# VHH binders against Reelin domain-containing protein 1 (REELD1), part 24

Target 1, 156 residues: Reelin domain-containing protein 1 (REELD1), of Homo sapiens (Human) (a0a1b0gv85r24to179)
Amino acid sequence: FSHGASTVACDDMQPKHIQAQPQHQDSHHITIHTHRTSYAPGDKIPVTVRSSRDFMGFLLQARRVSDHQIAGTFVLIPPHSKLMTCFQEADAVTHSDKSLKRNLSFVWKAPAQPVGDIKFLLSVVQSYFVYWARIESSVVSQQTHSSAHSDDRMEP
Short names: E, the ipSAE of ESMFold2; O, the ipSAE of OpenDDE; V2, 0.75 times the mean of E and O plus 0.25 times the DockQ between their complexes.

## First folded at step 27 (VHH)

Design i2 (from a5 with V5Q Q44E L47F G60A F62S G72D S86K V87P Y107T; framework vhh_nb_b201; at its last look DockQ between E and O 0.18; V2 from the best seeds 0.00; counts 0 for: pae O 5.9 > 2, unsure alone 64.2 < 65, placed apart)
Fold by OpenDDE, look of step 27:
Structure i2 (fold): chain B 156 residues (1-156), chain A 122 residues (1-122)
Amino acid sequence: as target 1 above (156 residues)
Amino acid sequence: QVQLQESGGGLVQAGGSLRLSCAASGFTFSDSAMGWYRQAPGKEREFVAAIYSGGITRYADSVKGRFTISRDNAKNTVYLQMNSLKPEDTAVYYCTAFEYTIWGDTTEYDYWGQGTQVTVSS
């Protein structure tokens, strides 16, 4: 992408420090919780990351299930985090420092136009050499025009 | 100023052992990842081993099971225990320090020691 050096991770969501190898996906201790199972264009969705262990770094994105394109923006991020620009401004979140993190809350805003079903992807860096790439959430389905909005919105 | 000083190199027969040391100064050692690289004649410098501040280690495949990297934060020293040495391990071994920012903006300290020669005879 056309932005700073950090954006080199936007596509593969992998740390770029030397000799880093991803851990097996089944070995992670991290959960991404979406407070909604469906969404309409423009909706704001709370997203929570829970971990049984501390970690230092992370990269969070929402991607379309259909073509894995980054979608939406983040409108609320927790402390020790910063917004990134991958495809568009604030379409990703990463850590702003190396402080220990465990539970994080975000608010993601869906695009104004229909983009289909989405998943959240999370990469976590526990240490210099230990990370998990592209941990997936459950699918958040796009509502049809005839679908009623669910009142299951929760504050992060 | 950052200083890295390697020691412990020498001549050893195949199957033998050496222990390298790297004394570091000029930065917060305990917060830094430390590593060893080596360069053989006519070859590029290659990664050997690294140790994070938290103790996590990584090794090149060629030295796994034979080399052990460790650190003593009280002494600002990183070590490389080399066992079962092979002629192909012959190289100048260099100590380095790393500071990382994770997502494409990783900063490797451009700090290297003078190196210590390790020669393994067949």
Scores: ipSAE 0.032, ipTM 0.272, lowest interface PAE 5.9, mean pLDDT 85
Fold by ESMFold2, look of step 27:
Structure i2 (fold): chain B 156 residues (1-156), chain A 122 residues (1-122)
Amino acid sequence: as target 1 above (156 residues)
Amino acid sequence: QVQLQESGGGLVQAGGSLRLSCAASGFTFSDSAMGWYRQAPGKEREFVAAIYSGGITRYADSVKGRFTISRDNAKNTVYLQMNSLKPEDTAVYYCTAFEYTIWGDTTEYDYWGQGTQVTVSS
């Protein structure tokens, strides 16, 4: 049976095909669009994965730029995908079946505590012998507390 | 839903040739791995040959150099060309298909055909 990525892949994000190597990073056909260039703790960030070719499998994580540790959780995922727990519940998303995929939409929620700048990392399986590992998005910068917006709340 | 149907078995004299065919339906043939196993009376089923979607082939040592596995994705058919047949090749030959996992873990040979008899006389 086909299954999502195994938890062994939580750190290296590598498919475990016995007879294949990852393709060169400059040959992938994937765009990871973060829809924002910055975020505040607790924010929800839409993420879109687009491909000019069909693919069957994937693993998506958000990682801190500083130390590459997984951060945040996914709160909306597309059909034919499932949530995965690597460090904490729902901190990764993987495929749930072999259906052909092209455009996937996600919503990521930043941790409530500051974690700094983040990137999304995506591994994609196009076919049994063709995959790319750890494709990166642009950096999404953590917004400082001194932003022009105020958050002053008054009780009664 | 998934069906595998073997054909092309029969009786041949030692040193002869046969070509087995296996017609497949109910799954994406071009992305699957296909194979052949055989079972002689009173013996356990044994691996003969396999072919992956990328064209990589594997053979049991006992048939290497004599048997050739191939596939025709347009006809959803896998073939086993058996040359230089020996009485020891007498068996029921089963077509197999296995579904690889997307992440690379395989469940070997989820699907089996009904078998076709090959008899090699001396």
Scores: ipSAE 0.096, ipTM 0.462, lowest interface PAE 3.7, mean pLDDT 83
ESMFold2 (binder alone), look of step 27: mean pLDDT 81; pTM 0.823

Design i3 (from i1 with F98T; framework vhh_nb_b201; at its last fold request DockQ between E and O 0.18; V2 from the best seeds 0.00; counts 0 for: pae O 6.3 > 2, grease 26.8 > 24.2, placed apart)
Fold by OpenDDE, fold request of step 29:
Structure i3 (fold): chain B 156 residues (1-156), chain A 122 residues (1-122)
Amino acid sequence: as target 1 above (156 residues)
Amino acid sequence: QVQLQESGGGLVQAGGSLRLSCAASGFTFSDYAMGWYRQAPGKEREFVAAIYSGGITRYADSVKGRFTISRDNAKNTVYLQMNSLKPEDTAVYYCTATEYTIWGDTTEYDYWGQGTQVTVSS
């Protein structure tokens, strides 16, 4: 528990110690706030997790909307958290201890190449027996390069 | 062999009290979080209460203020004091144990008892 999530949780984002069903999504009191609604490749996006209740553990990822593949990396993480490697280094964040957490701030860096629209997924462990898996943020849309044909018509 | 044995269930009138016990064996009791789940007929199993190795407790909203979970490490036993019982509390109550790690960094999983019936009549 105190050591954060294991890579075995990277895919389904579920705690492995609990055999019970996760809590209903409608019962969580967590909001993932993306401070941007769109992004360009390479952009850094701040992400905030807000909860009305304390929790002890978490796993945070960004995934592509198109195929649910993990994307991007985290470049800023809050205290009592650590970076994880699911598919590539620092592409996920988890807790580093069992301290009580409520509000967390992160910075996510988009891949250098276009990967399409993304959303953040968060699993939270409130206690050894209470958890929510794959809480979703709103979609952050990839900006389409509007080919601004700058018709720089030099008016004479 | 790991064993969790529940006891203390039975029939009680609404407003009454019961005390459930769960005797544990086959593992280092003090290193585990202990908990209670319940399952009513035709319903899904639901969380009731949990107690960490350090004594921190968690409760479902439906039982908060009425139920109290506690543990005696010397006796390898976890308890559930149930007060102000309601017909809605009628269910089979299961004792559970889970290891310290929570994200599958070990091959150990939580254990379950066979359950004890609690029936609250109006």
Scores: ipSAE 0.040, ipTM 0.259, lowest interface PAE 6.3, mean pLDDT 86
Fold by ESMFold2, fold request of step 29:
Structure i3 (fold): chain B 156 residues (1-156), chain A 122 residues (1-122)
Amino acid sequence: as target 1 above (156 residues)
Amino acid sequence: QVQLQESGGGLVQAGGSLRLSCAASGFTFSDYAMGWYRQAPGKEREFVAAIYSGGITRYADSVKGRFTISRDNAKNTVYLQMNSLKPEDTAVYYCTATEYTIWGDTTEYDYWGQGTQVTVSS
């Protein structure tokens, strides 16, 4: 049966097609929106994946910038997807069927204890042999304090 | 409903040739790897050859250089050209269809034809 990525893919996030190579990173049609640039431990962060082309499959993880380890859990996932356990329950999301996908919404929950800055990694299969691996989001910084400040440029 | 119908089997002398055909219907042919397995009396089914929609082929070591698998996507048909046949090739030959997985992992979803007898006499 066709279903999600194997747990063998937890480290490299690579589809296992024989002699298929990933497409060049500059050719993907995917945007990963985190909707925030920072988070506090325990926060829930909306994550959206948008594509200008249909795709069939994916694997999504959040990882610590410092050591590339998987962090946090997904608490809401879109239809035609399923939760996956790589290290801890619900720490990855993959497709559950062949339905064509375009825009996917998720909610990621940060660990209750500090883990540092994170980023999201996404691998996408457009069609069986056409894929991109390990597309990155921007970094989401762990807040060092609860005060929020606007970025600005100091001018006299 | 998926249907796989083999044809082209029969009795042939050692050193001879046969071409097996398998007509497929009831699924999107380009989404499937097509293949052939065989089963001799008293033995387990064994892999013979497979072909992917992109043209990549795989063969069992015992048939390399003698058998050629091909597919005609316009006719939804897969072929097995068997040359230099040996008595050891005597078996029922089954056409198979295996759906590609999205991630490239092995699937257990296979369709099988009813088989066609190939008998190679000395």
Scores: ipSAE 0.169, ipTM 0.578, lowest interface PAE 2.9, mean pLDDT 84
ESMFold2, look of step 27: ipSAE 0.108; ipTM 0.468
ESMFold2 (binder alone), look of step 27: mean pLDDT 83; pTM 0.848
OpenDDE, look of step 27: ipSAE 0.038; ipTM 0.289
ESMFold2, fold request of step 29: ipSAE 0.135, 0.139; ipTM 0.533, 0.532
ESMFold2 (binder alone), fold request of step 29: mean pLDDT 83, 82, 83; pTM 0.843, 0.840, 0.841
OpenDDE, fold request of step 29: ipSAE 0.009, 0.007; ipTM 0.251, 0.254

Design i4 (from n1 with Y107T; framework vhh_7ocj_1; at its last look DockQ between E and O 0.25; V2 from the best seeds 0.00; counts 0 for: pae O 4.2 > 2, SAP .696 > .668)
Fold by OpenDDE, look of step 27:
Structure i4 (fold): chain B 156 residues (1-156), chain A 122 residues (1-122)
Amino acid sequence: as target 1 above (156 residues)
Amino acid sequence: QVQLVESGGGLVQAGGSLRLSCAASGFTFSDYAMGWYRQAPGKQRELVAAIYSGGITRYGDFVKGRFTISRGNAKNTVYLQMNSLSVEDTAVYYCAAFEYTIWGDTTEYDYWGQGTQVTVSS
């Protein structure tokens, strides 16, 4: 548990320790809140994970809506988490230990170039046999005008 | 102090069976996945079998149903039942404890035994 996710999970975002199917998406108790509904290239977007139950493990990514590729990097992560490299350095976040987690705050930085609309994907492991894969946030739309960069830093 | 002590190795004829045991102490046994690895002369160490929480098991491709890993009723012991042994199974077998990664395989192992020799003669 303490080692977090590995690169083998980067694509499907599924735990590899079991062969069981993930829990039904409608049964999860997790919400991903994006503090912005749109972004410009280079923007920093606060992202909050809320859960009504404790969980031990997670993997968080941002993906392009158009082709589902990982995009952007995380520049602020909460305690008991660590950055990982899927496509590029720090483009994903995972747990660093097995401590119980519930509410987490992150800051995601958009790529410098336009990549289109994005959504955040979260996989959560509540226990060894209970997990949800690829929980989705609402879409964060790319702004058509990308002249202004905003630094919306939010402390977790 | 952490200790993994293997036993049960030895010389056996092809087609025979061995049962390896690994007694673990010094750590919370239930928090770790337990595994058996082997290393033949001139070869890399390879996974034979692993057992995770809940009884989930994983085996090397060469096992082909011949071996069974289990956690015994006795606390802090892992077993490897090896049947239908062949000369190719000759190696030093190591017991290992590792904090399993839920997101994939790890190259990091927390604890290792000193190993027990298994020799299969033709």
Scores: ipSAE 0.047, ipTM 0.301, lowest interface PAE 4.2, mean pLDDT 86
Fold by ESMFold2, look of step 27:
Structure i4 (fold): chain B 156 residues (1-156), chain A 122 residues (1-122)
Amino acid sequence: as target 1 above (156 residues)
Amino acid sequence: QVQLVESGGGLVQAGGSLRLSCAASGFTFSDYAMGWYRQAPGKQRELVAAIYSGGITRYGDFVKGRFTISRGNAKNTVYLQMNSLSVEDTAVYYCAAFEYTIWGDTTEYDYWGQGTQVTVSS
């Protein structure tokens, strides 16, 4: 069985097949929905990856916008995936098998300490030689202290 | 049961050509890269050519454009066309298959054929 991405891929998020070639970013069929535009330290954020095409493998991380470092941990992951330790326990998610995947749901937990704005990065292997690396979500902004006490809407 | 069955080996005069075939069964052919390796007496087994299901090829340096690998996915067969053969090409040629890992973190051949002898006379 495939055992997911190698920990060597933690930094560059690149598949390591000798002749695999990255595809142009404009040709992927992937959407990363964060379901929120902001977060407070310690929040749990639902993340959904949706694709109009089947894919076999992936590597998902959350990273600080300011310096690209991995942040936070995943606390809920879909079937046919597994947690991975790059820098800290459970800070990445990868596939656990060849099952064709299309729609994946995750929950990310922000660090208790402030880390600033984050985005999710996703590498996807559609087939062994066809991949997209480091697809980005929209930015999820770290809330100010006043907005950290709001539900999910700004009130008048 | 996985099988790799080579054919097409034999005796050839220097400058001649041979075409090797390897029929594969017992696995999903498109999930595997196919390759040809050779081993001369007293030497290590060396890559001759490899081909991925998407058609990407790789050749050993000694090939120097003389050999061509191809695959027929519908027939689960891989071929090696060998032209301009010389005495140094005398070896047992093995068909091999290795399963892609989705991320490519290790490379070992899962299956090997029994080999077919190629002998090039001067």
Scores: ipSAE 0.163, ipTM 0.543, lowest interface PAE 2.6, mean pLDDT 83
ESMFold2 (binder alone), look of step 27: mean pLDDT 80; pTM 0.812

Design i5 (from i1 with I56T T107Y; framework vhh_nb_b201; at its last fold request DockQ between E and O 0.21; V2 from the best seeds 0.00; counts 0 for: pae O 4.5 > 2, grease 24.23 > 24.2, placed apart)
Fold by OpenDDE, look of step 27:
Structure i5 (fold): chain B 156 residues (1-156), chain A 122 residues (1-122)
Amino acid sequence: as target 1 above (156 residues)
Amino acid sequence: QVQLQESGGGLVQAGGSLRLSCAASGFTFSDYAMGWYRQAPGKEREFVAAIYSGGTTRYADSVKGRFTISRDNAKNTVYLQMNSLKPEDTAVYYCTAFEYTIWGDTYEYDYWGQGTQVTVSS
């Protein structure tokens, strides 16, 4: 298949090899779990992708809810994936090969500065002609400075 | 050992047709996109056509409507049917196998053939 996404896909997160329309969002069988509902600047958040079907390609980003700008970096990625640079180094993750994937685990690191609420966006390529673009996670809310950090914070 | 072997080239008059073949071996043919490039003397190698594993095709604007790329996975062969040939089509035609980046227009060309000469006379 491919060796991952290029920067051309950083904005719209759509495969460029496919002329067909993306699959309807309601038809996807993929879930993004963030394991946390809130975060503080600098926090590391586990992110899990679960799928009922195998897929070959993907692109994962975190984006600000306010303006949809890519935010943060990935500090842990699963096998058969590679870090990608959209706006800054390692701010996205994509597949490194065409091996079949199903469940993937990542660790995302929040920016050191407050960036507001974020969502994870995932595009998945199941086959050459079947893909879903910009599947969304639940919102991960930015904590206020006075908020205590949760005990479920993941350390490197 | 990976091998791409082109055939079918030759001399043809303008308006004529040729069918190029590229026989592939040494890799999983169905997992690769196949393509044709050409290089005229003193010019850079240029994209002609590609066919992905799923059958989707791409063509250079200069050959659209005249050339047709196809593949037979059972025979590990890619074809280029060239119709309405023009003198400008004169070049060495190269077969290539590559993995495509699904998220962009970048191709990673893994393998190349030796090329076959196509000459179109006016």
Scores: ipSAE 0.036, ipTM 0.286, lowest interface PAE 5.0, mean pLDDT 85
Fold by ESMFold2, look of step 27:
Structure i5 (fold): chain B 156 residues (1-156), chain A 122 residues (1-122)
Amino acid sequence: as target 1 above (156 residues)
Amino acid sequence: QVQLQESGGGLVQAGGSLRLSCAASGFTFSDYAMGWYRQAPGKEREFVAAIYSGGTTRYADSVKGRFTISRDNAKNTVYLQMNSLKPEDTAVYYCTAFEYTIWGDTYEYDYWGQGTQVTVSS
């Protein structure tokens, strides 16, 4: 049985099958729903991966738009997945077995310190040689106190 | 128990052809990359050809264009069609099976048959 992506995939998120290349991005059947367009530091953000096709494996990370570094942690993950440590505990999620997967739900927790805008990156292995690498979500913008305060009726 | 049984070896004249077969049992055939290695006396085993469950193939440079690997997933069998044989192809040929990981970083296990002798005379 497979045991998920190895830590050598932490940077490039690429499966390592001999002579396999990623499929064209236009051909994937996957969406990454972040369920929010913005977040505040420390927020928990639901993330849903939906696919119109079964797949066997994946690697999911959240990354800062500014410097592409992994940020935050996953605090809830679906069955048939496991937490992975790339740089900090629980900063990535990968498959734990070959069970066919279709719709996966996660909760990501933003760091308490500001990290700026983020996006999720997902690599998916449909079957051994058929994979897509680094599928991106929409950007989730970091809220600022000035933006939130402008929407608030409470006086300073 | 995983079992790999080669057949089809024998004596052949240079320029001739042989087809090797390897019947596999004891595992889910589609979870494995299948291949062939060979070993001449006193030499290390060397890669010959591989075929992944999706049909993608790979060959050693020394056999490219002369050998064709194929698999029949319905019969759990891998084949090596060996054309334009040369005396340098004389070796014991081993069928191999490598269980994939999903990510391809490594194989879970590797299994080997007992080998079949191929002798190419001039």
Scores: ipSAE 0.213, ipTM 0.609, lowest interface PAE 2.4, mean pLDDT 85
ESMFold2 (binder alone), look of step 27: mean pLDDT 82; pTM 0.836
ESMFold2, fold request of step 29: ipSAE 0.187, 0.145, 0.125; ipTM 0.622, 0.544, 0.546
ESMFold2 (binder alone), fold request of step 29: mean pLDDT 83, 83, 83; pTM 0.837, 0.836, 0.841
OpenDDE, fold request of step 29: ipSAE 0.029, 0.035, 0.032; ipTM 0.276, 0.280, 0.279

Design i6 (from a5 with S32Y G60A F62S Y107T; framework vhh_7ocj_1; at its last look DockQ between E and O 0.18; V2 from the best seeds 0.00; counts 0 for: pae O 4.4 > 2, unsure alone 63.2 < 65, placed apart)
Fold by OpenDDE, look of step 27:
Structure i6 (fold): chain B 156 residues (1-156), chain A 122 residues (1-122)
Amino acid sequence: as target 1 above (156 residues)
Amino acid sequence: QVQLVESGGGLVQAGGSLRLSCAASGFTFSDYAMGWYRQAPGKQRELVAAIYSGGITRYADSVKGRFTISRGNAKNTVYLQMNSLSVEDTAVYYCTAFEYTIWGDTTEYDYWGQGTQVTVSS
């Protein structure tokens, strides 16, 4: 196991060496929790991944609902994780080792410009034969008003 | 202290077979993907085959169905069974150990053997 993810997975978010079909989406035991339901450009949003089972690998992105393009950057990542560059530096996060993971906390920073509603996508690899691709969070809506929120603190 | 030692190369006629071996030492064998690369004169080094944890394998299209990579029963060994060899398979074959992610191979390979010459005559 390495911490250097390849950009080949940036688009489809699928493991490249696993010779198995993705597990059914309804069978996953993972939840992506966004600590906010809306955001303004530049906002920092805490994101938490909760799992009832251990997993070894993951890939996390934020994508625009409108066109599914990767958006924003991660400014805080948990241990045993590494920032990736898919289209922009630090616009994705992956595991840095094969240690068992379960609960992870991140902070995502929205682009400085409006990009519309976003959702987080997570692929998780439990084993070389068991994985879930592109698990979705709830939508985080872009605020329509100019009220800027400074959320520099991660919720405990 | 890390060492990869290839063996099994040589001269073979087209249509013949060779079995390459790579003995690895000095690192945790199970934590690395093992691979075989080859470099022909005037050409770039290219992946031939790789084997990951769980026995998952990858092959270059040019060798699919003819070559088989495997981890041996002997500790820290990887093999490349090469069948139906052709002149185009002539190259120096290198054993490598490299870190990998679930999302793809790394661009840097950690360890390389000295290489073994494989020559296929017409």
Scores: ipSAE 0.046, ipTM 0.309, lowest interface PAE 4.4, mean pLDDT 85
Fold by ESMFold2, look of step 27:
Structure i6 (fold): chain B 156 residues (1-156), chain A 122 residues (1-122)
Amino acid sequence: as target 1 above (156 residues)
Amino acid sequence: QVQLVESGGGLVQAGGSLRLSCAASGFTFSDYAMGWYRQAPGKQRELVAAIYSGGITRYADSVKGRFTISRGNAKNTVYLQMNSLSVEDTAVYYCTAFEYTIWGDTTEYDYWGQGTQVTVSS
């Protein structure tokens, strides 16, 4: 546990090694696949992180597009990773050891209450001094039921 | 069970050169920063130079331009090339290692060799 990201990184998602040098965002080798473009409250969403190069560490969160707050929880995580609590239990995932990682699969669970559109944010440490912070996925839109609602009233 | 074994110390005339070596074992060499400290008689230990796994180096101001630290990963060895030596460089030189963490937020660990004497005569 001592090797994962600390809760100090919950907000900025930055590695804390004083000697680390952030890399230009256009040079990262990472794809975050959300496998869906939309979700409903309570849904479980597969998320895949794929990389063309090995990396040692990471921090993954889902965040609301509207205000960048962490939302939802991770319910399935790959080997060599661990759950992390930033705001509520299991709302982030980080590495648990220095094993080289390449392709990671996760399942994120949306809150039961509506939170709006979300993105996944990922920081990756390729080696101790080489990292990219806050790589974004495509937006996953909160599904609306207006066309399928059983009640079409404009007001409650 | 970590071992750091220094060699290459000795007596040298002012203006001369020495090359120190430190052979490391008992840990994964690439996970550690390596360094050299020195302690002169009656003085506290001070950092001389450090080299990080990614190749970044740090030097004490008193040795910049005269000393060069390097590491040979295939041999698990760190080197200190010391040029333009002066009497103020006389000290016991210690090889050291400290562990990196991936995120930089865990406890660092320090390991020390037994030291090698460098004596610079006027």
Scores: ipSAE 0.171, ipTM 0.550, lowest interface PAE 2.6, mean pLDDT 84
ESMFold2 (binder alone), look of step 27: mean pLDDT 80; pTM 0.814

